VH-VL binders against q8ixk2r445to577. Designs and how they scored, part 165

Target 1, 133 residues: q8ixk2r445to577
Amino acid sequence: FFGMLQNKGLTDYCFDYNPPDENQIVGHQVILYLCHGMGQNQFFEYTSQKEIRYNTHQPEGCIAVEAGMDTLIMHLCEETAPENQKFILQEDGSLFHEQSKKCVQAARKESSDSFVPLLRDCTNSDHQKWFFK
Short names: E, the ipSAE of ESMFold2; O, the ipSAE of OpenDDE; V2, 0.75 times the mean of E and O plus 0.25 times the DockQ between their complexes.

## First folded at step 8 (VH-VL)

Design p53 (framework fv_zigakibart)
Fold by ESMFold2-Fast, scan of step 8:
Structure p53 (fold): chain C 133 residues (1-133), chain A 119 residues (1-119), chain B 107 residues (1-107)
Amino acid sequence: as target 1 above (133 residues)
Amino acid sequence: QVQLVQSGAEVKKPGASVKVSCKASGYTFTGYAMHWVRQAPGQGLEWMGYINPYSGGTKYNEKFKGKATMTSDTSASTAYMELSSLRSDDTAVYYCAREKYGDYYFDYWGQGTTVTVSS
Amino acid sequence: DIVMTQSPSTLSASVGDRVTITCRASQDISNYLAWYQQKPGKAPKLLISAASRLQSGVPSRFSGSGSGTEFTLTISSLQPDDFATYFCQQYYSYPYTFGQGTKLEIK
């Protein structure tokens, strides 16, 4: 799968990576933003190793769970995907993070109307359902 | 260079409708949300809503639901805002404004369209 | 809705003065605050985003500070070109709201 990773519940929002320094693409938080269809910041690839890759820049970025946090950040992809970079895209659309036993949910940042993907206990909520478009 | 060019001034009678346009150039039109902001004579700014030109998805300030309709034409890189059932208190300057990518504030504004409603 | 209140509504000052305009939010908006300058007959122009981030091309005499509910815009040495109306805006939650504006006029 590849393309825009869109939320079923928060319907007009897609995974987005908008780094402030394009020559240093790692360490910043992955956000959710209005889907725009241009590729670029919203173009991701789901791999057979259960990675969500951001291949717009070299070296390749992979979405990872931030150490000790429930936030998703961009890190360098590794030859063998580490556990913090593995997300199981399930048939029901859930993105399950095996290491934490949690699911990726579209959530508000700081109670604002800006949005981010966060790890939450798995539920059958549409805010935890994702699909490639 | 980013430009937002709005349609010219309009004078309408009560009960009429008006459709204001905002033509974008210098960037990928579908990549940025377009907002509409109202300013009554001698008064402050009031947010009306936004449209995502890619999806056609909209969000309105509750105050303008049923009064304003936002649309876009991606082939023309133009956003529209239509006001229905005009009343004298709809007299204002209407601005389109582009949302800064990922940051939500407005980085570019149209020059404004004056709408005057009088008998 | 989040209410934005500016103080003062009108400010008279002379060229070379240091002027401060304040903006208060009715609830915590973190740093999701922008400042705009509007001259008569013109569209607003973005000056500052994220409470304190000066926009490219805006003179360094402009600065912003604050977080939470209290914010300030400062012009360190007022120039003739700075006489305008200034608006703060929260973009923390919908509906986005603006302060009523502060008109900066010549003394």
Scores: ipSAE 0.725, ipTM 0.908, lowest interface PAE 1.4, mean pLDDT 92

Design p54 (framework fv_zigakibart; at its last look DockQ between E and O 0.94; V2 from the best seeds 0.00; counts 0 for: pae E 2.1 > 2)
Fold by OpenDDE, look of step 9:
Structure p54 (fold): chain C 133 residues (1-133), chain A 119 residues (1-119), chain B 107 residues (1-107)
Amino acid sequence: as target 1 above (133 residues)
Amino acid sequence: QVQLVQSGAEVKKPGASVKVSCKASGYTFTGYAMHWVRQAPGQGLEWMGYINPYSGGTKYNEKFKGKATMTSDTSASTAYMELSSLRSDDTAVYYCAREKYGDYYFDYWGQGTTVTVSS
Amino acid sequence: DIVMTQSPSTLSASVGDRVTITCRASQDISNYLAWYQQKPGKAPKLLISAASNLQSGVPSRFSGSGSGTEFTLTISSLQPDDFATYFCQQYYSYPYTFGQGTKLEIK
């Protein structure tokens, strides 16, 4: 699966990665932003290694969850996907992080109207449902 | 370079409707949300809402729900805002403004369209 | 709605002066604030975003600071081209709101 990763509950919002420096692609947080269909910052791929790749540039970036955190951070992809980069995109649309045993949910950032994907306890909420478009 | 060119001034009577256009160039039209901001004579700026030209999704300021309708034509790279049931207090300059990517402030503005409502 | 209050509403100054405009938010908006300059008959022009990030092409005499509920726009040495109306805007939450404006005029 590849393309825009769009949230079901938070309509018209997609995974978005827009690092301040195009030559420094790791270490920043993945956010949610209005879907625009241009690819680029909203182009992701779900791989056979259960990675969510951001591969518009080399080296390729993979979404990771750092220890003790509930945010999605861009790391470099590795030949063998580390445990903190493994996700299961289930048939019902839930995006499950194997290591934390939590689901990715569209949530408000610091009570603002900005949105980010965060790890939360798994529920049946549409805000935890994702699909590639 | 990025340019937003709006339609010309309008003079309408109360109860009428008006449709303002905003033609975009110099960038991918569908890649950026287009906002509308109103400025009454001698007054400040008032956010009206935005449209996502890619999806057609809109968000309105509650104050302007039922008053303003935002649409877009991707083939023409043009955003539209229609005002209905015009009243004298709808008299204002209306601006289209492009949202900075990833941020919710406005980096480019149209030149504005003056809408005058008078009997 | 978040209310943005600017002060002063009108400011008279001379070329070369250091001027400061304040914007207060009715609640904490973090650093989600932008400043615009507007001249008569023209559209607003973006000056500063995220409270302190100067936009490309904007003279270095402009600067912004603040976080939370209080923000300031400073012009270190006023130039003739700077006489205009200035607006702050919060983009913390919908609906986005602007200050009422500060008219900077020649003394």
Scores: ipSAE 0.726, ipTM 0.905, lowest interface PAE 0.7, mean pLDDT 94
Fold by ESMFold2-Fast, scan of step 8:
Structure p54 (fold): chain C 133 residues (1-133), chain A 119 residues (1-119), chain B 107 residues (1-107)
Amino acid sequence: as target 1 above (133 residues)
Amino acid sequence: QVQLVQSGAEVKKPGASVKVSCKASGYTFTGYAMHWVRQAPGQGLEWMGYINPYSGGTKYNEKFKGKATMTSDTSASTAYMELSSLRSDDTAVYYCAREKYGDYYFDYWGQGTTVTVSS
Amino acid sequence: DIVMTQSPSTLSASVGDRVTITCRASQDISNYLAWYQQKPGKAPKLLISAASNLQSGVPSRFSGSGSGTEFTLTISSLQPDDFATYFCQQYYSYPYTFGQGTKLEIK
């Protein structure tokens, strides 16, 4: 699968990677932003290694979660995907982070109307359901 | 070079409707949310809502629900804001404003459209 | 709704003065605050975003500071071109709200 990774509950929002410095593509948090159909910041690929790849820049980025954290951060992709970069896109639309046993949920940043994907205990919430568009 | 060009001034009677346009150029129209803000004579700024030109999805300030309708035409790179059932207190300058990508504040504004409602 | 209150509502100053305009939010908005300048008959122009980030092309005499509920816009040495109305805006939560404006006029 590839394209915009859109949330079922937060309906007009997509995974987005918008780093502040074009010369530094890794180390920043993945956000959720209004879907725009332009590709670029919102174009992701789900691979056979269960990676979510960001292909807009070389070298390619892979979404990861560090041990004990709940934020999704862009890392460099590796030849063999490490466990912290593996997400299982399930039939119900859940995006399961294999190493932590948690699901990716659309969430508010603080109490604002700015949104980010965070790891949370898995539920049947539409805010935890994702699809490629 | 980003530009937002709005339609000309309107004078309307109470009960009429008015549709203000905002034509965008110099960027990919569908990539940026377009907001509408009004300013009554001698008053401050009041946020009305936004439209995502890509999806047509909208978010309204509660006080404008049922009063304002936001639409867009992607082929024309134009956003619209229609006010129905006009009252004298709808007299204001209406602005379109582009949301800064990923950051939510308004980086470019249209020149404004004056709407006067006279009884 | 988040209420934004500016002080003063009107400020009289002379060229070369250091002027400070304050903006207060009714609840914590982190750094989700923008400052706009509006001249008579014109649309607002973005000066500062994220409380302290100066917009490209805006003179360095403008600066912003603050976080949470208290914010300030400072003009270090007032120029004739700076006489205008200034608005703060929170973009933390919908509906987005603006301060009532501070009119900066010639003394």
Scores: ipSAE 0.824, ipTM 0.927, lowest interface PAE 0.8, mean pLDDT 93
Fold by ESMFold2, look of step 9:
Order: structure tokens, then C-alpha cells, then sequence
Structure p54 (fold): chain C 133 residues (1-133), chain A 119 residues (1-119), chain B 107 residues (1-107)
């Protein structure tokens, strides 16, 4: 799959990656922002290796969760996907992180009306359901 | 250069409607939410809501639900805000303002449209 | 709604003065605060975002500080062009709200 990765419960919001330096893509947090179709910041690919790739940039970025963390951070992709970069997009739309055994949820940043994807215990919430458009 | 050019001043009677336009240039119109902010004479600023021109999705300040309707025409790079059932306390300058990418503050503003409602 | 209270409402000062304008939020808004300058008959102009991040093209004599509920805008040495009305805005949660404004006028 490729395109905008949208949230079912938090409608009109998409995965977004907007690093402060477009030439330095590693180490920044993935956010949720209004879907806009403008291009590369919201353009992701879900691969057969279970990666979520930011692949409109070279070298390609892959979403990862560092051990003990709940935030989604950009790392460089590797030829064989590391365990912390493997996500299962299930038939019901849930996005399961294999290493942590948790699901990606749309969550408020600091109780604000700014949003980020975070790992949470898996539930049936529509805020844990994702689809490509 | 980013520009937001609004339609001209309007004088209306109570009960009428008015539609203010905001034509955008110098950037990808569908990539940025467009907000509307009003300023009554001699007073502060009130946020009214926004439209996402890509999806057509809107969010309104509760105070203006049922009063304001926000739309856009992507082929014309133009946002619209319509006020219905005008009252004298709707007299104000109405601004369109572009949302800064990734945040909810405004980096570019239209010149404002004065709407005057009088009997 | 988050109420933003500015003080003072009007401030008289001279060219060269150091000026401080405060903005208080009715609840914790982290650093989700912007400052705008508005001259008569014109739209507001963005000066500062994230409480302290000076916008490109804004003179370095402007600075912002604060987090949580109390914020300040400081102009270190007033220039003639700085006499205007200043607004703070929270963008923490809907509805986004502005302070009532501080009119900075020549003494």
C-alpha cells in the first residue's frame, strides 16, 4: 500500500513527517496532521517486510519505535527490516507493532488539539484503525 | 510570494446574508487550512473556524455554528465564508488567515473585509 | 474556552524604552502561544510562535518567554515602527482564543 495513511476515528488526519531539515530525516517524531494531498510529508509505503516507509526521500526512512518508548520516530531503512520497524496492518485496520505487542493509536499531544500516533494497549477503538487512501 | 486577497466591503440589512471571498496565490492552496477571524470595531480578535481545502472538512467555533458557513473552490484557489441572518452585532472586519503547516497559528492574513449591518 | 488576559490594556512608552507585555491563560497551554502585531486598518502580523520562536524577518529586539499560564513579549529598545496593538493567541485547543490586546502608544 502507498499514499496517505489515515485514521478512522480521528477523521481528516493523516500520518505526517515534517523534519526541520528536509535533508536530515532521521530522529524526528511522526505526527498526525490534516490530510492535504500535497506530497511527500504524508506519502508513505507499507512494504512486504512490514515497514512503513517514507520513501519519497533518499536515503529512505522507516518508522521505528525505540525500546521502552511509545513514540514513532524516523530511522533509516535497512535491507532486512529490524524488529523495531515491523508493523502489522491487520484486516480490521489495526496497526500492530510486533516488538512491543502494542497498537498505534491517534492520541492528543499533551491533552491539546495537536495529535500524534503513539503505542497503546490494543483495543477496538476507531482511533487505532488506519487505512491508506 | 504568498498573497490572500479578500472581496470588498459589504453593507447589508439585518436578516440578509453575505459571502466573503479569499483568493490565495503563491502556494499550493489545498496544502494549508484556511481560517477565518473577525474583529468587531475597536475590539479584539475572535477565531471563527477553518476549512481544509483538500477535503472540504471544517471546524467551527461553537459561537458561530449556524451563523457561518465555510467553503472553498480548489479550481479557483478561493475560500469563502458566508454569514446568514445578519444582525447589527455581526458588523466587523473579517479576515482569512493561512495556517502554518503543522501548527494552528497564522503566518499570512488577507487584508480584511468590512461587513456593516445596519437598518 | 481558554481565556487569554493581557496586561496592560494600554501602555505608554518612549522610543528607546524596554517594554514588557504579559499574557495569562486560564489553564495550562504549554508553549502553544503566538504573538501578533497589528497597526490601525491592517491585518495582524505574526511575530512569535511557540512562546519564544521569533519569526523570520522580525527584528531581534522582539523576544518572547513563558510556558504554562504566563507569557511575556519584550521589546528591548522601542523603535518608532513598534507603536501598535499587540495580541497573544493560544493554539492549544479549540476554540483558539486571543487576548484583548495591548495598545502600545507614544508617551
Amino acid sequence: as target 1 above (133 residues)
Amino acid sequence: QVQLVQSGAEVKKPGASVKVSCKASGYTFTGYAMHWVRQAPGQGLEWMGYINPYSGGTKYNEKFKGKATMTSDTSASTAYMELSSLRSDDTAVYYCAREKYGDYYFDYWGQGTTVTVSS
Amino acid sequence: DIVMTQSPSTLSASVGDRVTITCRASQDISNYLAWYQQKPGKAPKLLISAASNLQSGVPSRFSGSGSGTEFTLTISSLQPDDFATYFCQQYYSYPYTFGQGTKLEIK
Scores: ipSAE 0.534, ipTM 0.856, lowest interface PAE 2.1, mean pLDDT 91
ESMFold2 (binder alone), look of step 9: mean pLDDT 93; pTM 0.943

Design p55 (framework fv_zigakibart)
Fold by ESMFold2-Fast, scan of step 8:
Structure p55 (fold): chain C 133 residues (1-133), chain A 119 residues (1-119), chain B 107 residues (1-107)
Amino acid sequence: as target 1 above (133 residues)
Amino acid sequence: QVQLVQSGAEVKKPGASVKVSCKASGYTFTGYAMHWVRQAPGQGLEWMGYINPYSGGTKYNEKFKGKATMTSDTSASTAYMELSSLRSDDTAVYYCAREKYGDYYFDYWGQGTTVTVSS
Amino acid sequence: DIVMTQSPSTLSASVGDRVTITCRASQDISNYLAWYQQKPGKAPKLLISAASTLQSGVPSRFSGSGSGTEFTLTISSLQPDDFATYFCQQYYRYPYTFGQGTKLEIK
């Protein structure tokens, strides 16, 4: 699958990677932002290695969650995907992060109306259901 | 480069509807949320809501739900705000404003459309 | 709704003065605050975003500070072009809300 990765519960929001520094494309947090259909910072690829890849710029980025953390950060992709970069897109739309045993949820940043994907205990919430568009 | 050009002034009777347009140029119209803000004579600014021109998805200030309708025409790069059941208190200058990508504040504003409601 | 309160509502000053306008939020909004300048008959113009980030093309005499609930806009040496109404705006939570405005007038 490839395209915009949209949330079922937060219906108009998509995975978005919009780093402030063009010279450092990795190391920044993935956000959720209004879907725009232009590709670019909202274009992701789900691979056979269970990676969520950002292919718009070189080198290619892969979404990862560091041990003990809950934020999704852009890392460099590896030839063999490390465990912290593997997400299982399940039949029900859940994105299951196998290393942590948690699911990706659309969540508020602090108490604001800006949003980010975070690891949370798995539930049947539509805020944990994702699909490519 | 970026420009938002709004339709001209309108004079309406109570109970009528008005539809204000905002034509965007100098950027990809579907890439940015468009907000609507009004200002009554001598008063402050009041946020009405926004539209995502890509999806047509909207969010309204609760005060304007059922009264304002936001739409967009992607082929014309134009956003619209229709206000129904006009009352004298709807007399205001209506602005469209573009949301800065990923940052939520308003980086460009239209010149404003004056709507006068009088009997 | 988050209520934004500006003080003073009207400020009289002379060219060359240092002027400060205050904006208070009814709850913590972090740094999600913008300042706009509006001249009579014109649309608002963005001056400062994220409480303290000066926008490109805005004169360096303008500065913003603060976080949480208390914010200030400072003009270090007032120029004739600066007599206008200034509005603060929170973009932390919907509905977005503005202060009532501070009118800066010639003394």
Scores: ipSAE 0.784, ipTM 0.918, lowest interface PAE 0.8, mean pLDDT 93

Design p56 (framework fv_zigakibart)
Fold by ESMFold2-Fast, scan of step 8:
Structure p56 (fold): chain C 133 residues (1-133), chain A 119 residues (1-119), chain B 107 residues (1-107)
Amino acid sequence: as target 1 above (133 residues)
Amino acid sequence: QVQLVQSGAEVKKPGASVKVSCKASGYTFTGYAMHWVRQAPGQGLEWMGYINPYSGGTKYNEKFKGKATMTSDTSASTAYMELSSLRSDDTAVYYCAREKYGDYYFDYWGQGTTVTVSS
Amino acid sequence: DIVMTQSPSTLSASVGDRVTITCRASQDISNYLAWYQQKPGKAPKLLISAASTLQSGVPSRFSGSGSGTEFTLTISSLQPDDFATYFCQQYYKYPYTFGQGTKLEIK
């Protein structure tokens, strides 16, 4: 699968990686932003190693979650995907982060109307359901 | 160069409807949310809502729900804002404004369309 | 709704003056604040975003500061082109809201 990774509950929002400095793609938080169909910042690939890859910039980035954290951060892809970069895209649309045993949920950044994907306890919420478009 | 060009001034009678257009050029129309902002004569600015031209998805300020309808035409790179059942207090300048990608503030504005509702 | 309050509503100043306009939010909006300049008969023009980021092409005499609930716009040495109405805007939560405006008039 590849393309825009859209949320079922937060219906008009897609995974987006918009680092402030294009010279440094690693270390910034993945956000959710209005889906636009242009690829670029919203183009992701789900790989056979269960990675969510960002291939728009070089070097290639892979979404990871640091131990004890709930935010999705862009990290360098590795030849063999480490556990913190593995997400299981399940048949019901949930994205299960195997190392933490939690699911990716569309959530508010603080109390704002800006949104981010965060790890949360798995529920049957549409805010935890994702699909490629 | 980014440009937002709005339709010309309108004079309407109470009870009529008016549809204001905002034609975008100089960028990919579907890549940026388009907002609408109202300014009554001599008054401040009021956010009305936005449309995502890619999806047609909208978000309205509660104050304008049932009064304003936002649409877009991707083939024409044009956003529209229609006001129904016009009253004298709908007299205002209506602006379209483009949202800065990923940052939410308004980086480009249309020149404004004056709508006058005569009694 | 988040209420934005500007102070003063009207400010009289002379060319060369340092002027400061204040904007207060009724709740914490982090740095999700923009400043716009509007001249009579014209659309607003973006000056500053994210409370303190000067937009390309805007003269360096303009600066913004603040976070949370209190913000300021400063013009270090007022020029004739700067007489206008200034609006702050929060884009933290919908509905987005603007201050009532500060009209900067020649003294």
Scores: ipSAE 0.763, ipTM 0.911, lowest interface PAE 0.9, mean pLDDT 93

Design p57 (framework fv_zigakibart)
Fold by ESMFold2-Fast, scan of step 8:
Structure p57 (fold): chain C 133 residues (1-133), chain A 119 residues (1-119), chain B 107 residues (1-107)
Amino acid sequence: as target 1 above (133 residues)
Amino acid sequence: QVQLVQSGAEVKKPGASVKVSCKASGYTFTGYAMHWVRQAPGQGLEWMGYINPYSGGTKYNEKFKGKATMTSDTSASTAYMELSSLRSDDTAVYYCAREKYGDYYFDYWGQGTTVTVSS
Amino acid sequence: DIVMTQSPSTLSASVGDRVTITCRASQDISNYLAWYQQKPGKAPKLLISAASTLQSGVPSRFSGSGSGTEFTLTISSLQPDDFATYFCQQYYNYPYTFGQGTKLEIK
C-alpha cells in the first residue's frame, strides 16, 4: 500500500510530515493535516517489513515511536526494521504498534484544533481506523 | 509568486444573495485550505470558515452556518463564498486568505471584495 | 469562543520610537498567535507567526513575544511605513478570532 494515509473518524485528515528544515528530515513529529491528494508531505508507503516510509526525501524516513513516548517521530530507515518502527495495518483499519502493543489514534495536539497521531490503548473508535487513499 | 485575486465590488438589496470569488495562482490550489474573513466598515476582522479545495470539505464559524456557503472549482483554481438573505449588517469587505501549510495562520490574502447591502 | 483583546486601541508615536502593542487571550492558546499589519484600503499582511517567528521579508525591527495568554508586538525603531493598524489572531481553536486592532498613528 502507498498513498495518503487517511483517518476514518477525523475525516479529511491525513498523515503528514512537514519538517521545518528541509536539510534535516528526521527528528520531528508526524502530524495530521487536511488531505490534498498530491503526494509530497502526505505520501507514505507501507512496506513488507511493517514500516510506514516517507519517500518524498532522501534518505528515506521511517515513522518510529521512542520508548515510553506516545508521539510518532520520523527516524532514518534501517536495512532491517527495528521494533519501534513496526506497525501492523489490520483488516479493520487499526494501525497497531507492535513494540508498545498500542494503536495509532487521531488526537488533538494539547486541546487545540491541530491534530497529531498518538499511541493509545486499542479501541474500536473510528479515530483509530486508517486507510490508504 | 502566490497571488489571490478577488471579484469586484457588489451592491445588493436586502434579501438578495451575493457570490464572491477568489482566484488563486502561483501554487497548487488543492494543497492549501482557503479561509474567508470579513471586516465590517471601521471594525475588526471576523473569521467565517474554510474550505479544503481538494475534498470540498468545509468548516464554518457557527455564526455563519446557514448564511454563508463555501465552494471551490479546482479546474479554475477558484474559491467561492456565497452569502444568502443579505441584511445591512452583512456590509463588509470580504477577504479570502490562504492557510500556511501545516501551521494554520494566513500567509497570503486576497485584496478584498466590498459588499454593500442597502435599500 | 476565545476572546482576543488588544491594548491600546490607538497609539500615537514618532519615527524612531520603540512601540509595544499587547494582545491578551481569554484562555491559554500556547503560542498559536499571529500578528498582521493592515494599511488603509489594503488586505492584512502577516508579520509574525507562532507568537515570535518573524516572516520572510518583514523588517527585523518587528518582534513578537509571549505565550499562553499574554503577547506583545514590538517595533524597536518606528519607521514612516509602520503607521498602520495591527491585529493579533489566535489559531488555537475554531472559530479563529482576532483582536479588535491597534491603530498606530503619527504623533
Scores: ipSAE 0.774, ipTM 0.916, lowest interface PAE 0.9, mean pLDDT 93

Design p58 (framework fv_zigakibart)
Fold by ESMFold2-Fast, scan of step 8:
Structure p58 (fold): chain C 133 residues (1-133), chain A 119 residues (1-119), chain B 107 residues (1-107)
Amino acid sequence: as target 1 above (133 residues)
Amino acid sequence: QVQLVQSGAEVKKPGASVKVSCKASGYTFTGYAMHWVRQAPGQGLEWMGYINPYSGGTKYNEKFKGKATMTSDTSASTAYMELSSLRSDDTAVYYCAREKYGDYYFDYWGQGTTVTVSS
Amino acid sequence: DIVMTQSPSTLSASVGDRVTITCRASQDISNYLAWYQQKPGKAPKLLISAASTLQSGVPSRFSGSGSGTEFTLTISSLQPDDFATYFCQQYYHYPYTFGQGTKLEIK
């Protein structure tokens, strides 16, 4: 799978990586933004190692969740995917982060009308359901 | 060079409709939300809504829902805002404004289209 | 809707003056505030985003500060080109809302 990773509940929003500095592509939070069909910041690849890869810029980034955190951060990809970079895309569209036992949910940033993917307890909410487009 | 060029001034009678255009150039049109902002004479700025040119998805300020209709033409890189059932208090300068990618504030504005509603 | 209130509505000043414009939000908007400059007959121009981030090409005499509900725009040494109307805007919640504007006029 590759393409735009769109949310079922927050219907016009896609995974997006928009780092403020192209010279430092890692360490920034993944956001949700209006889907634009251009690839670039919204082009992700779901790999056989259960990684969500961002390869619009080099070196390639892999989405990770740091211990004790709920935010999705871009990290460098490793030859063998570490557990914090593995997301299981379920048949129902849930993205399950096995290390934390939590699911990726479309959520508000700071209670605003800007959005980010966050780890939350797994529910059957459409805000936790994702698909590649 | 990013540029938003709007259609020319319009003078309309009450009850008429008007469709304002905003032609984008210098960037990928579908990559950025386009907002519409109104400014009545001697007054402040009022946000009307936005359109995602990629999906056609829209969000309206409730005040303008049913009054304004936003559309876009991807092939022409043009956004449109139509006002129906014009009244004198619709007299204003109408701006299109591009949303800064990922950040929501407006980085580029059209020059404005003056719509005058008079009898 | 979030109400944005600017103070003062009109400010008379001389070239070289330090001027400060205040913007108040009716509820906490974090730092989701932009400042725009509008010259007569022209479209607004973005000056400052995220309460304090000066936009590229904007003179360094402009600065923004604040967070939550109270924000300020400061021009440290007023130039002739700065006589204009200034608007604050919150982009925290839809509908996005603007202050009523502060007209900066020559004394």
Scores: ipSAE 0.800, ipTM 0.923, lowest interface PAE 0.7, mean pLDDT 93

